VHH binders against Uncharacterized protein F14F9.5. Designs and how they scored, part 16

Target 1, 296 residues: Uncharacterized protein F14F9.5, of Caenorhabditis elegans (q9guc9)
Amino acid sequence: TSYSTSNGIRLMTFNIWNSGANVENGQQKIAKHILMVNPDVVALQEVYANVTRNLTLMLGHPWVAVERNHEYPDTAILTRHVLIPNTNLSTSGAVGVKIMLRTGFMIHFWSLHLDYTSYGPYAANNKLVDKLDQIMAGENVGRGPQIYEILNLPMMKKWMEKVEDVPIFIAGDFNGPSHLDWTEQTKKIHGDWVIRWPATKELEEREFSDTFREIYPNVVSDPGITWSTVNKFNPEWNYTIPEPQDRIDFLFYKGPVVPYQILTYSGCEKPQRIPFHSKNDYPSDHFAVFADYTFI

## First folded at step 5 (VHH)

Design gd4 (framework vhh_gocatamig_d2)
Fold by ESMFold2-Fast, scan of step 5:
Structure gd4 (fold): chain B 296 residues (1-296), chain A 123 residues (1-123)
Amino acid sequence: as target 1 above (296 residues)
Amino acid sequence: EVQLVESGGGLVQPGGSLTLSCAASGFTFSSYALAWYRQAPGKKRELVAGIYSGGSTVYMDSVKGRFTISRDNAKNSVYLQMNSLRAEDTAVYYCATEEFTIGDEGYVYEDYWGQGTLVTVSS
């Protein structure tokens, strides 16, 4: 059997929870689950120094990596394909690069991890605030500016000019929900709020498609929750207040590809919730997300 | 009392077909997503196929085009039609509910698994 096809690509986004530090043998387990999913390209978040070096050694030939240019990378991209020299880009929350697949197809790929402070769902779901501006504080000072930084980078604007020939993917942990998920149909579980979350809305306005919501348009029947595998209840009140559960890990695309499958992933064993998580087989507090696309 | 009971497993020749059934009781079946998992001897359990409450389906690549998942809300049942069976499909097959669903009170966390049904593909 072949290791690659001419018309298909599998992409994965995976927040690796403090680089696997919260689970016994976490980095080996991260590598194991990547191999089980068998993606072509992986967006990683919560990547600390030397972690991608260890992961590529465990994954084996031909896996290679690029990290955000920072002493604490946080974001990285792993691939079994070719990283094009001198095409890597770094912003405050993301790393991007041009990849040549073994098939000869080219893609532009971003891994992002947006600001985690002032998480909007906490205020909205518990009705702690009565004004939209209070809920949007984290969006306006952290997450929104980080998305605009990516989209307005001069080289990204050049990638956008070629998008009809070379698709662009933006994958990662947005630390915020989608405007497609906080609608009239779901407001009962969101403190009666309908919110047009700005990061995902801006990508829609730039004509990026949300792969999960395109394949599963009904947010009630197919929520696609990615936060969290292990944070289910707020421990402050003896686990009587539910932790807000949201889809915050996304795969966006633009250009000549068609998605045909997407899954949230937490391995083969249900993870034990915090604080019983240390021996979990699946090493993250996020679900991973992977999707399959065909080139047109 | 919540129960999931699998049936339909057995011995089949390579290239053959089997239909697995999962009968559910003790919960509002139509509101839940359900999935089929399998575990081969000495291997980890893996997702095979899923069906959401709205009817959307998902399949692992190894079974796409060969297996079909379906549900019958009137009978509180989910089915896995398996065609073109291969030796590598030999496993215990489990029916399970999704970990969470969106309800009137917010997210509900439930972890329900069946006892499993053995499928052996052998000549």
Scores: ipSAE 0.000, ipTM 0.251, lowest interface PAE 14.3, mean pLDDT 83

Design gd5 (framework vhh_gocatamig_d2)
Fold by ESMFold2-Fast, scan of step 5:
Structure gd5 (fold): chain B 296 residues (1-296), chain A 123 residues (1-123)
Amino acid sequence: as target 1 above (296 residues)
Amino acid sequence: EVQLVESGGGLVQPGGSLTLSCAASGFTFSSYALAWYRQAPGKKRELVAGIYSGGSTVYMDSVKGRFTISRDNAKNSVYLQMNSLRAEDTAVYYCAKEFTVTGEDEYTVYDYWGQGTLVTVSS
């Protein structure tokens, strides 16, 4: 390789399905699976108030947390490293913070959960729309604007000015697929649509890299599905129509790091699908995603 | 619950030998591939050796002919026999289990499940 190596870091994104409410002992199981993956930093989604307090107690010292500054946090960041005081940022769908690793390296890290309404794959896969404009109208109500909000926050612009020294990570549940995944090669399984989904495309235009697609560039052989572990059939049609399966949980990065491994995760036993999910060992309806990076 | 416990690390002179052991529990051991990874200070983690459920093996080029991975399904254990050790083999060694991504698109990947065991090859 043409780069020098430094210490590594493991990052995880994990939608915790109504804070573990849908599975017996859900919060204990969330903490268990975080410890099994052994990440340095975790982006959490579907976080109810005070859930991170309970999780950090179960994870033990030195785990700490920051929640989005809202009555209903929804997004949070857990880390076994140091949260830098007064660097937390909140937007309508995300929380960001500066973290100092035990090694002394700094990162800027975002956990996001984008708007879940008007899920595009439903309309596209069932051919309920005749024109691309109809699908894009759904993207313009929440998901696209939420990415724009993060990227145009004044402090985030300052982080971007330092990105060649301090990497920025954006991790979370985008509630939409990647423009890299709905291509000519995959249109047969996507209702004959090729769609350049706006949220992921905007990040690419700002020169963020999609860690999974960088390591696994072939969408057909390595789709990297993260939705869903338990939702196999659409509940709106009495479970008779297959639920679209997509990669909607992403780890994006920009700056002086190199990814060398990425994995989707649902524990060690196959989760039982709805309605048989209550005793699942893995407590989420999303796969978690984690990746390893080396600093350069 | 899945648990992987490594042992057998230590200090050894160049040219020496060590056997690493990994005791596994919480899954049907014979059905999964197991692997050894290592990470040296300031370096990225790398796959050293893997053994599939059927017994087929894979090795990184720098350890071929020196290291041997094996498994004992009756004991739920995987081993790494390391011969002709070099200073460059100094690292923390991790035992990892393959797991299957569930869903419509299935594939397998390795993960670092153990706490690691330190191997130091001096001078």
Scores: ipSAE 0.000, ipTM 0.087, lowest interface PAE 23.8, mean pLDDT 80

Design gd6 (framework vhh_gocatamig_d2)
Fold by ESMFold2-Fast, scan of step 5:
Structure gd6 (fold): chain B 296 residues (1-296), chain A 123 residues (1-123)
Amino acid sequence: as target 1 above (296 residues)
Amino acid sequence: EVQLVESGGGLVQPGGSLTLSCAASGFTFSSYALAWYRQAPGKKRELVAGIYSGGSTVYMDSVKGRFTISRDNAKNSVYLQMNSLRAEDTAVYYCAKDWTVEGDYEVRYTDYWGQGTLVTVSS
């Protein structure tokens, strides 16, 4: 069942877990769930070569794709609308492009997948770490610089100059939590840490809005967890540390739009956790996130 | 197949030092976090120290300032330098390929343990 609306835009971010390789008929299932959500534009992460070709064939006309310019794309954008020629941008962790909607409205859209190394919640939730720099290692050498790289591209600076007329969206897997989620109210479940995570904080300082937290401002009532659908605590090895559960997949926007709905998505069946995941209907270890916006 | 082989355990006097070594094979060593755990008689296995692929470290409170974890990616080895040893440090020490994965997207394996090396701190 379709969720789309006629006078708005639906955006989705979807980490596709090794391009669907971990689940039987994974690519067919990815295409199925995209069609069920019925978005206008999709940010994809964990995209291997030829995957977008297969997905656009399965989705059918008029779906088109752009991939990050790299031998291993990792990030891609799918859309039912028009990709404007010669507007694609690539960085170490992201792909961006200008899209013209059927309504004639234009948007600038980024799909990102930030560095996965030195995952901050592992160190923080362990309670053995006593220095902030140990938690922030991955932020300082990987994820923070990758956000800075996007924001400092010359063409992105031109997009920012026009943001009052053409909105900019940054969507994807940040491989880190939000500074809005690790607060005084939540520190007891985060190893007593209050952390102003740099990637999301930098976007806030550049006046991007976090769509989920804008619509659901209470972190305690509405945590919005996106990691993970299947990677949970499994105590088969008596002292295995539990997998931290966090919101790490975000939809950010700036410019003349208003969000009115946002949802985390994992299909209609509850996914079976690892290692029983191979026949799951929903093909990802991330929840997808989709949001609806109206143009001002 | 993944293998972890510990060495360097032994009997030492209180206040003494030991260096534990763990030789790893069967995975892309530089891409994974590694850790040292210990299990004392009658107690559960506990994390002592961990090291991320980028070099950041984590330590149990009771060993901070006394123990140092390090890695040598060229030798596929991780080390635990233990100084100012106490009777409470007596345990079997295990090298582990831990829960923090920094490797390639195709490699997904379960946690692996070495056979352990005994450290006895006694007069």
Scores: ipSAE 0.000, ipTM 0.114, lowest interface PAE 20.1, mean pLDDT 81

Design gd7 (framework vhh_gocatamig_d2)
Fold by ESMFold2-Fast, scan of step 5:
Structure gd7 (fold): chain B 296 residues (1-296), chain A 123 residues (1-123)
Amino acid sequence: as target 1 above (296 residues)
Amino acid sequence: EVQLVESGGGLVQPGGSLTLSCAASGFTFSSYALAWYRQAPGKKRELVAGIYSGGSTVYMDSVKGRFTISRDNAKNSVYLQMNSLRAEDTAVYYCAAEFYTEDEGWTITYDYWGQGTLVTVSS
């Protein structure tokens, strides 16, 4: 298959770390890195009041935004294309919208930021729990229900009925790893755990594809870590416990597209670690992830 | 002044063995995860083996059962015991501690690199 640039799209997901507050000129740096990546659509997480307004002003025409319908949005979508009126959807952890690209192709796009409490990899990697059900209890109070909420919206069910014609993308910070990454091959680096993380597993069961793992199927050679660029140790017990390094920022798709590349991104300069991060050129503690797709 | 210095590389016959050593200085060794990477001519640098501060290990599939990574915190050293060497193991081997990558990573974050040691497996 020919990969024509005239019928391709670049999608990005980017947790912007407290809306850029942790580095000098953080919002300007966020806008700079978005422009350097040159995406068509961006899923943003850790979006606070007025941030998308500021970012769209810095990015310039024709960039527009939609935020989760809440006084504290947290999630937002930026695009240089057309947001279709009256198609925006909000859940407790996500915002979704229909986008018409300048080419005339249409997509349905979700930006999500799942619950950050009871982070399972921290407990598992540091052997703080002895039973799988203790880890799953954390998943079942926030992150799992938030995925089910998205998938069970009446309008999302209608989008799923049309998926053979209009692709659906789900992008964002899942605050949990993929079931594809915590396998027998990787258990030694995950506190001897093999875990079928429920949020990503539910998307697989609904026939969404994990773009990174589809292009890079070997989890050992291509782990695709997205958390963290600046933290190596958890502050518990005076920073003696390692902070889990995991792929928790994903681009999922379903429908008539083919991915042909995906990258993790932290700019051109190695980020300095906490507490020396304030002058980092790259403004986040997450790697961004971007991928290129061709319509079929 | 942080430094990682590899040693133990050389020429070996197929089926032979080598032990690589990496001596570290300038940081609190026992707190860091360490790894061995390799880069063959014309290929990308790839992870061979890693060892956590607590002693847990990881290996790439093609070396599992043949290579063993170990550490000695008292000597600030990490080792790679390579057995049953094959022609495809020919590469420059790098010791790493604390590394962030821009394009891809793995589940341990690394910050420092050695200069590399050449391993040639040839008859």
Scores: ipSAE 0.000, ipTM 0.108, lowest interface PAE 19.6, mean pLDDT 80

Design gd8 (framework vhh_gocatamig_d2)
Fold by ESMFold2-Fast, scan of step 5:
Structure gd8 (fold): chain B 296 residues (1-296), chain A 123 residues (1-123)
Amino acid sequence: as target 1 above (296 residues)
Amino acid sequence: EVQLVESGGGLVQPGGSLTLSCAASGFTFSSYALAWYRQAPGKKRELVAGIYSGGSTVYMDSVKGRFTISRDNAKNSVYLQMNSLRAEDTAVYYCAKGYEIEDSGDWYVRDYWGQGTLVTVSS
């Protein structure tokens, strides 16, 4: 039900929370919400083996999928368009592929799910640590190196050489906030920390644009929280400590496109929080994020 | 030495048909994708249709159902059958060779271009 132009695309990123296992009829609900958003391309995270086969059957023709080349895929890409044969790339946290749109435009697209261990915002927001190096442990060991791996893959370097003609998108669950969101203006809600989160900072240094923050530059009025829809208190502390609420699901782009709309999405009804989530219509603990771009 | 030679362009009335041909040499034709691009006066060059080494095809929305791309590996040729032509289809049409699949895929066509063939749709 979205507007389509011959010169535009809609991209979505969607962490599907344990492949829909936490909600009744979860995979059917995942497919339902993808169809309601009506994207051209979807980055999926928390994908178990054979889940994309089930989803493409539910979505129907012409939907196709590619999964990260691993026994446990975790990341996948769905599209209504054409996956170019023999262009899929896999890293420790991501899958990338060339997609030819029915409009004749081509894109390079990554779905990523970065390392979830040593979640920095939890330590920082609850003041469980007093040193930056403790907060950065997960960034330096897992999440930062995974971004470096993508950007330094030989095939990705070839995509970067052609970026002025064919845009590159990097979409997914970063398991960490943006350096644009943990600023002087927001330090009061972040345990008095200003943190230049490495994954998003590395993408900025390579001249990728953060679609949400470009359209909504005021982090205070437009935080764009994507985690969590259902996790409001930390379960490890018997739900007595607030769970950090952060924007950790991003759509980055580089190349000849202009974003004109971006939204966080959790369906038409507010999800019930854990432990009352099993009958939620919206099947994820993450908001999905979708954005519309026009080609230059 | 890679060579792409387009032919078949010309003047046609609205609603008419043309078939464009591209003869290729200097590479293993069956191993590469090939595409047709067009450039109208004052506009950027845009992809019209593509055909992969395996025979799968893609089209821009405005030509879908009107144009058909095909290939003949025995003749090292790719074709664009253009039906129900419109004034908006007026452009120089270029044949393009895709990249090696080992070099991250067929479809970033900037490897080699033909000289182009002019299609004019006018009464």
Scores: ipSAE 0.000, ipTM 0.177, lowest interface PAE 16.9, mean pLDDT 81

Design gd9 (framework vhh_gocatamig_d2)
Fold by ESMFold2-Fast, scan of step 5:
Structure gd9 (fold): chain B 296 residues (1-296), chain A 123 residues (1-123)
Amino acid sequence: as target 1 above (296 residues)
Amino acid sequence: EVQLVESGGGLVQPGGSLTLSCAASGFTFSSYALAWYRQAPGKKRELVAGIYSGGSTVYMDSVKGRFTISRDNAKNSVYLQMNSLRAEDTAVYYCAKDFEVWGDEESYTYDYWGQGTLVTVSS
């Protein structure tokens, strides 16, 4: 109902908060909200082993899944379309695959979950540090190298050679804001910092488009916050310091598609903040993000 | 609906020959490249041979000179003639609509698979 399959594709990214463990009936609620959004392809983060098997059973035929090739998958892709055999790619923070849509169109799709340690906005927004190098520590050690790893895989380089015919999507939890969001216009709410966050900047330099910022170019009127639905205070300081609220879940694309709609999603009920979250209908501490694209 | 139906597989002794056939429907056959892939137990699926719409062909090194791919646009069919078969050729063979050759066998991509046909080279 909310979406038509006849003229496009709906993509979703969804961090499922410890595979639904933090909310009563979490996996059932994850499946419920995926069905409510009705996407074609879902990037999942915080996926424990065997969780995608449970989710695909709840979603029903024809839903299928691929997980990052690791004992703890962390990231996975769900789709109601066809996963092309032997096109699975895994890195330290991501899984990618080629998908054939029922329309016959092909896409290359990545689900990623970048390193969560040394979260830059904690230090920047609460003025816990006075040097840019301290804020950028997590970017230089974890998140930046993980983006570089994806972009420099031999197979990914081949996907990039064909991008004018087969679009590439990179979706997931970047555990860092966009360089497009921490600008001169927003520095007052970011501890007076203007920061060119490297993960999103690298994607821009490779000519990937940030779907949300393309549709909503004004960062002040349309911040597009995805972290957090329930974390309003920083646990590092026994919940006495405000939790930075940022857009850290992104849908990037490159190739012959045009986005025409994007939304942040947390269901129909406002999630109750920690510690009152256990009965929330919406099972995540992240907003999901979904977008609609038309093929050119 | 795109449909690919493979046939011609079977049990053959080393040095023998088989011809695989793939009957295609649901698309304008003459406009598309067609390919044969194979997958042996515990191995990745690999491109064996491909034929472009214009008739140009590509082969994996281990089958070049032994296998021949051909097409018949009037019959919407692709064929793989396999000569001098070896135990290492044992695999399920798949017909695929469209393919990309990037210079690495494991980097090939494709649209549709048929159900496959088993080729066993053994005594």
Scores: ipSAE 0.000, ipTM 0.115, lowest interface PAE 21.0, mean pLDDT 81

Design k0 (from c17g, 19 letters changed; framework vhh_8pnl_2)
Fold by ESMFold2-Fast, scan of step 5:
Structure k0 (fold): chain B 296 residues (1-296), chain A 125 residues (1-125)
Amino acid sequence: as target 1 above (296 residues)
Amino acid sequence: QGQLVESGGGLVQPGGSLRLSCADAGFTFSSYAMAWYRQAPGKERELVARIYSGGSTNYADFVKGRFTISRDNAKSTLYLQMNSLKPEDTAMYYCAKDFSSGYYEPLTEDDYDYWGQGTRVTVSA
């Protein structure tokens, strides 16, 4: 970068749909789209063994990766900057690490993939339940506890103590909508439910900001849907019932940065929906989300 | 708990070279990441180069290929070799022990990087 005065950073979150297995040349296409977006740091979800090794090889120097410490990683972080040694953190649904940018600015960065079971929008939008407690029971098994696990990790508490100097980002697939998106204004498209989804609400209570909703506060005009690019109708009902379409991939931040741009991304051509998806140029059933921040 | 002392700054013409030194009186030098920052008049301090305790280095894009950071653990001294100097390199140069390097992440936000007093570099015709 010839211009060193901007001190900007681009962050991306990207669920890579079974590590690219659902489309032809999926891993090559994942690497291609990462390079097209040109991010500084990428949160990846649905990462299986050896995938980050292949991706970093395709991305080239100086790209490096860290995976969640598990035999099936699921979450990973890619960056063209420096992973600080011995700062890797792993929980049941996430990997976190400290990164030093070329500018010398430091960030703490999490990639998460929360539990996919008991998907709340299926129950709510299809009116399969009649009590809020039934929806919350699904949230309290995996997704809610996984957010608390991250926030209560001893090293994360140390990161929070330095957040005025070193910003913290939490990026990933929450497998649930935002409490900011299921409001009185949107309840008619959400099975007549107003739901304060607990994972995103807990981050707000810990004073993390939802980058998309901060820049686009109007849920009706700017829904920011991230799931799904290819699954628009429920195939189990012969494509006669719509699949819930929600924003479930988020970029949260806390600390001395200001977001100035955020976009959902699915490449240059519209993906073909299931079952015609195998030749899609864009290799995921999720939109990627990327955002630009400046340090203050 | 030792103070960092920078030296080696001065006036040079464009295309010239300077070697900066930073001496640490402390006995823990070898365990810290060390860095060079600079601050031009009216601007914020920016990282120039960093060297970790294990010897790995990072450079800001604007000095890559022109500056080389190195350390001598036996002398508790950090160096910055500056070649092909440009007028835009004019700044006060500071060395720092990096408590924020990850290995030295403090428990409290009151922890600070240790800074030296600085050494002035002026590049002019």
Scores: ipSAE 0.000, ipTM 0.084, lowest interface PAE 24.4, mean pLDDT 81

Design k10 (framework vhh_8pnl_2)
Fold by ESMFold2-Fast, scan of step 5:
Structure k10 (fold): chain B 296 residues (1-296), chain A 123 residues (1-123)
Amino acid sequence: as target 1 above (296 residues)
Amino acid sequence: QGQLVESGGGLVQPGGSLRLSCADAGFTFDYYAMAWYRQAPGKERELVARIYSGGSTNYADFVKGRFTISRDNAKSTLYLQMNSLKPEDTAMYYCARGFSVGYYEPSEDYDYWGQGTRVTVSA
């Protein structure tokens, strides 16, 4: 879907499932779907070294990229706008950078991929634990600390000081649900749990807005599931129980922008589930999420 | 619950092999991920291999290609096939119950660790 504007931006987050390795012609398909969505900036997760080089060649001028500074980047940002030199930041789970849009507006943008181990929904939905502290212990291994790392980075504190002039976006795969989604209204589908997931709760306490839940406040009618397109039954349990389906890919913002549209995306063809996924047109086991914002 | 019983350890020369077994008298063996840990003299306990309820496996880098973890749900038994053993593999080997999809739980307070089985690799 084409979208042109001089007063707004389209942002996308896209976990690319082992850099497209799980489907035939995966990298070409990743580039194809990015072009179909037509975003201004893309947060990528599950990025192997040099994959963004291949993607930017396929996307063409003026697309550029920045990868997390690590031998296995995992996170990257693609944009058709200008990456400001010497503003890229790396943490254990994220890459951030300052971007100047062709319009002259500037943004600060993070792509993150939080720790995938100790996956809370699986423990909760399958009733593997009986105390909230056991679930929170899993959150404190990687995901919680990784959010705190981003928010406490000295340069991020400087970006926060300027947030009334330059908006900040945090986009990516959180490997955990929102505290807004595991409520009294939804506990019957979540193993009878109400859980205030710490990563998204911390962002809310720092006054970041969850774009999807702001536009769609009813969690029951608009769950916004992003995981998974292809994992419908638990492979760890020989497909005998349903795999937890959750919204775990988010677009957060703070500063002088207003969101007016958000969509989950998996292309024009419904992906075939595992193990029949190899010829899927849409190359990921996550839905992508994209949103449109207007500067105020 | 302290229901895990390890066996199969012994003395072996470098390059030899051993198969460890862990019997779990627990309520639902197939429900849990199972793991092998080891502790060498003067060292902390470390994860060797994990097998999830669905059969997926993870291995520590120092045993990849040499050790194979497997399970028999009908017998409620976990196995560790150890090939190409090295002196550095000398340790007490412990069986533990865990959870699928990498769910973390504090290890220090577990009541469902086995007593361990000793593996000694020397000439």
Scores: ipSAE 0.000, ipTM 0.180, lowest interface PAE 12.3, mean pLDDT 84

Design k11 (framework vhh_8pnl_2)
Fold by ESMFold2-Fast, scan of step 5:
Structure k11 (fold): chain B 296 residues (1-296), chain A 124 residues (1-124)
Amino acid sequence: as target 1 above (296 residues)
Amino acid sequence: QGQLVESGGGLVQPGGSLRLSCADAGFKFSLYAMAWYRQAPGKERELVARIYSGGSTNYADFVKGRFTISRDNAKSTLYLQMNSLKPEDTAMYYCAAEFSTGWDEPLTDDYDYWGQGTRVTVSA
């Protein structure tokens, strides 16, 4: 299966499920699947300290990495291109950096992992709350503020001033769906809710484009589910309660690029559900997402 | 350990009515999408009606306006009210509980739980 591209970039976001700890040979499998996808830049989530060192050794020259500045990095960026010195940015949920591609084009790139507590889809789909305000309270404590934090960094504001020359990408695990996915057309599978999820809505208001939904505008025919490959039932009640399945891993962009392809990815073998996941070839409970862009 | 038990089938004359019931015995009924399928001799099982966990419904064209699917989550029971029955409605009727892990409609083999069926015969 060749995903050949020319005069552009392939970007990937990949939550690596406790740094590969949940499957046999997980880190080797993470590296293998990155190489199979063949991206230029990878946003990683659920990264333990120094995991990117192991991954870059397995990926080989010229792969390099930057981790969020924290004892538990959680987010990291891998690339086979050049990380520009002194452009690293860290927030509570993200790491960002300026990258110079071998073509000479520059990008600004964020890997994020938003707060996982008070997961709105679970409450909404299972009717655990009866008012929208209760769901929004959860969004306003973690995920919304984390997006605001990224967008309001002084250096990010400078990147935004130059966005017409240097594109900005925000990629990662939002731990929440898109406002574009919980619509009137989809409410029957979402506990009869239509919800304008704040994190993705804020990015839209700042004129970032959701790559998947731009290429696949019909949410009913092309849902693009990214969570979960293995978690189909809630373990709290002995796996008898369905776990909400949503698109929560996104590639956002702004600036002089045009996306032309996007895919969800879980390797060539169908992952086995929990609790039979330990020998899965694909090492994550998230689908990876990758997209191809051309520069304007 | 989910198990579904259908009841309410029988013999009726054309134009008659029947109410089928499907009782849950062992899983969290309210959180599943529930469906009625039917299978006539020599045919594949076909979807009759589906009701999602949120209460929204879908019907096959051949029963639309005649059949009504409903659920009672407090009693963990699914219903199919069948009105204006026709000889071509004669079949085994099965209830199914499904968890959609994606958007694609589950294949019959993908349903989590099936009942044993209840027979509906509409006189010649």
Scores: ipSAE 0.000, ipTM 0.182, lowest interface PAE 16.2, mean pLDDT 82

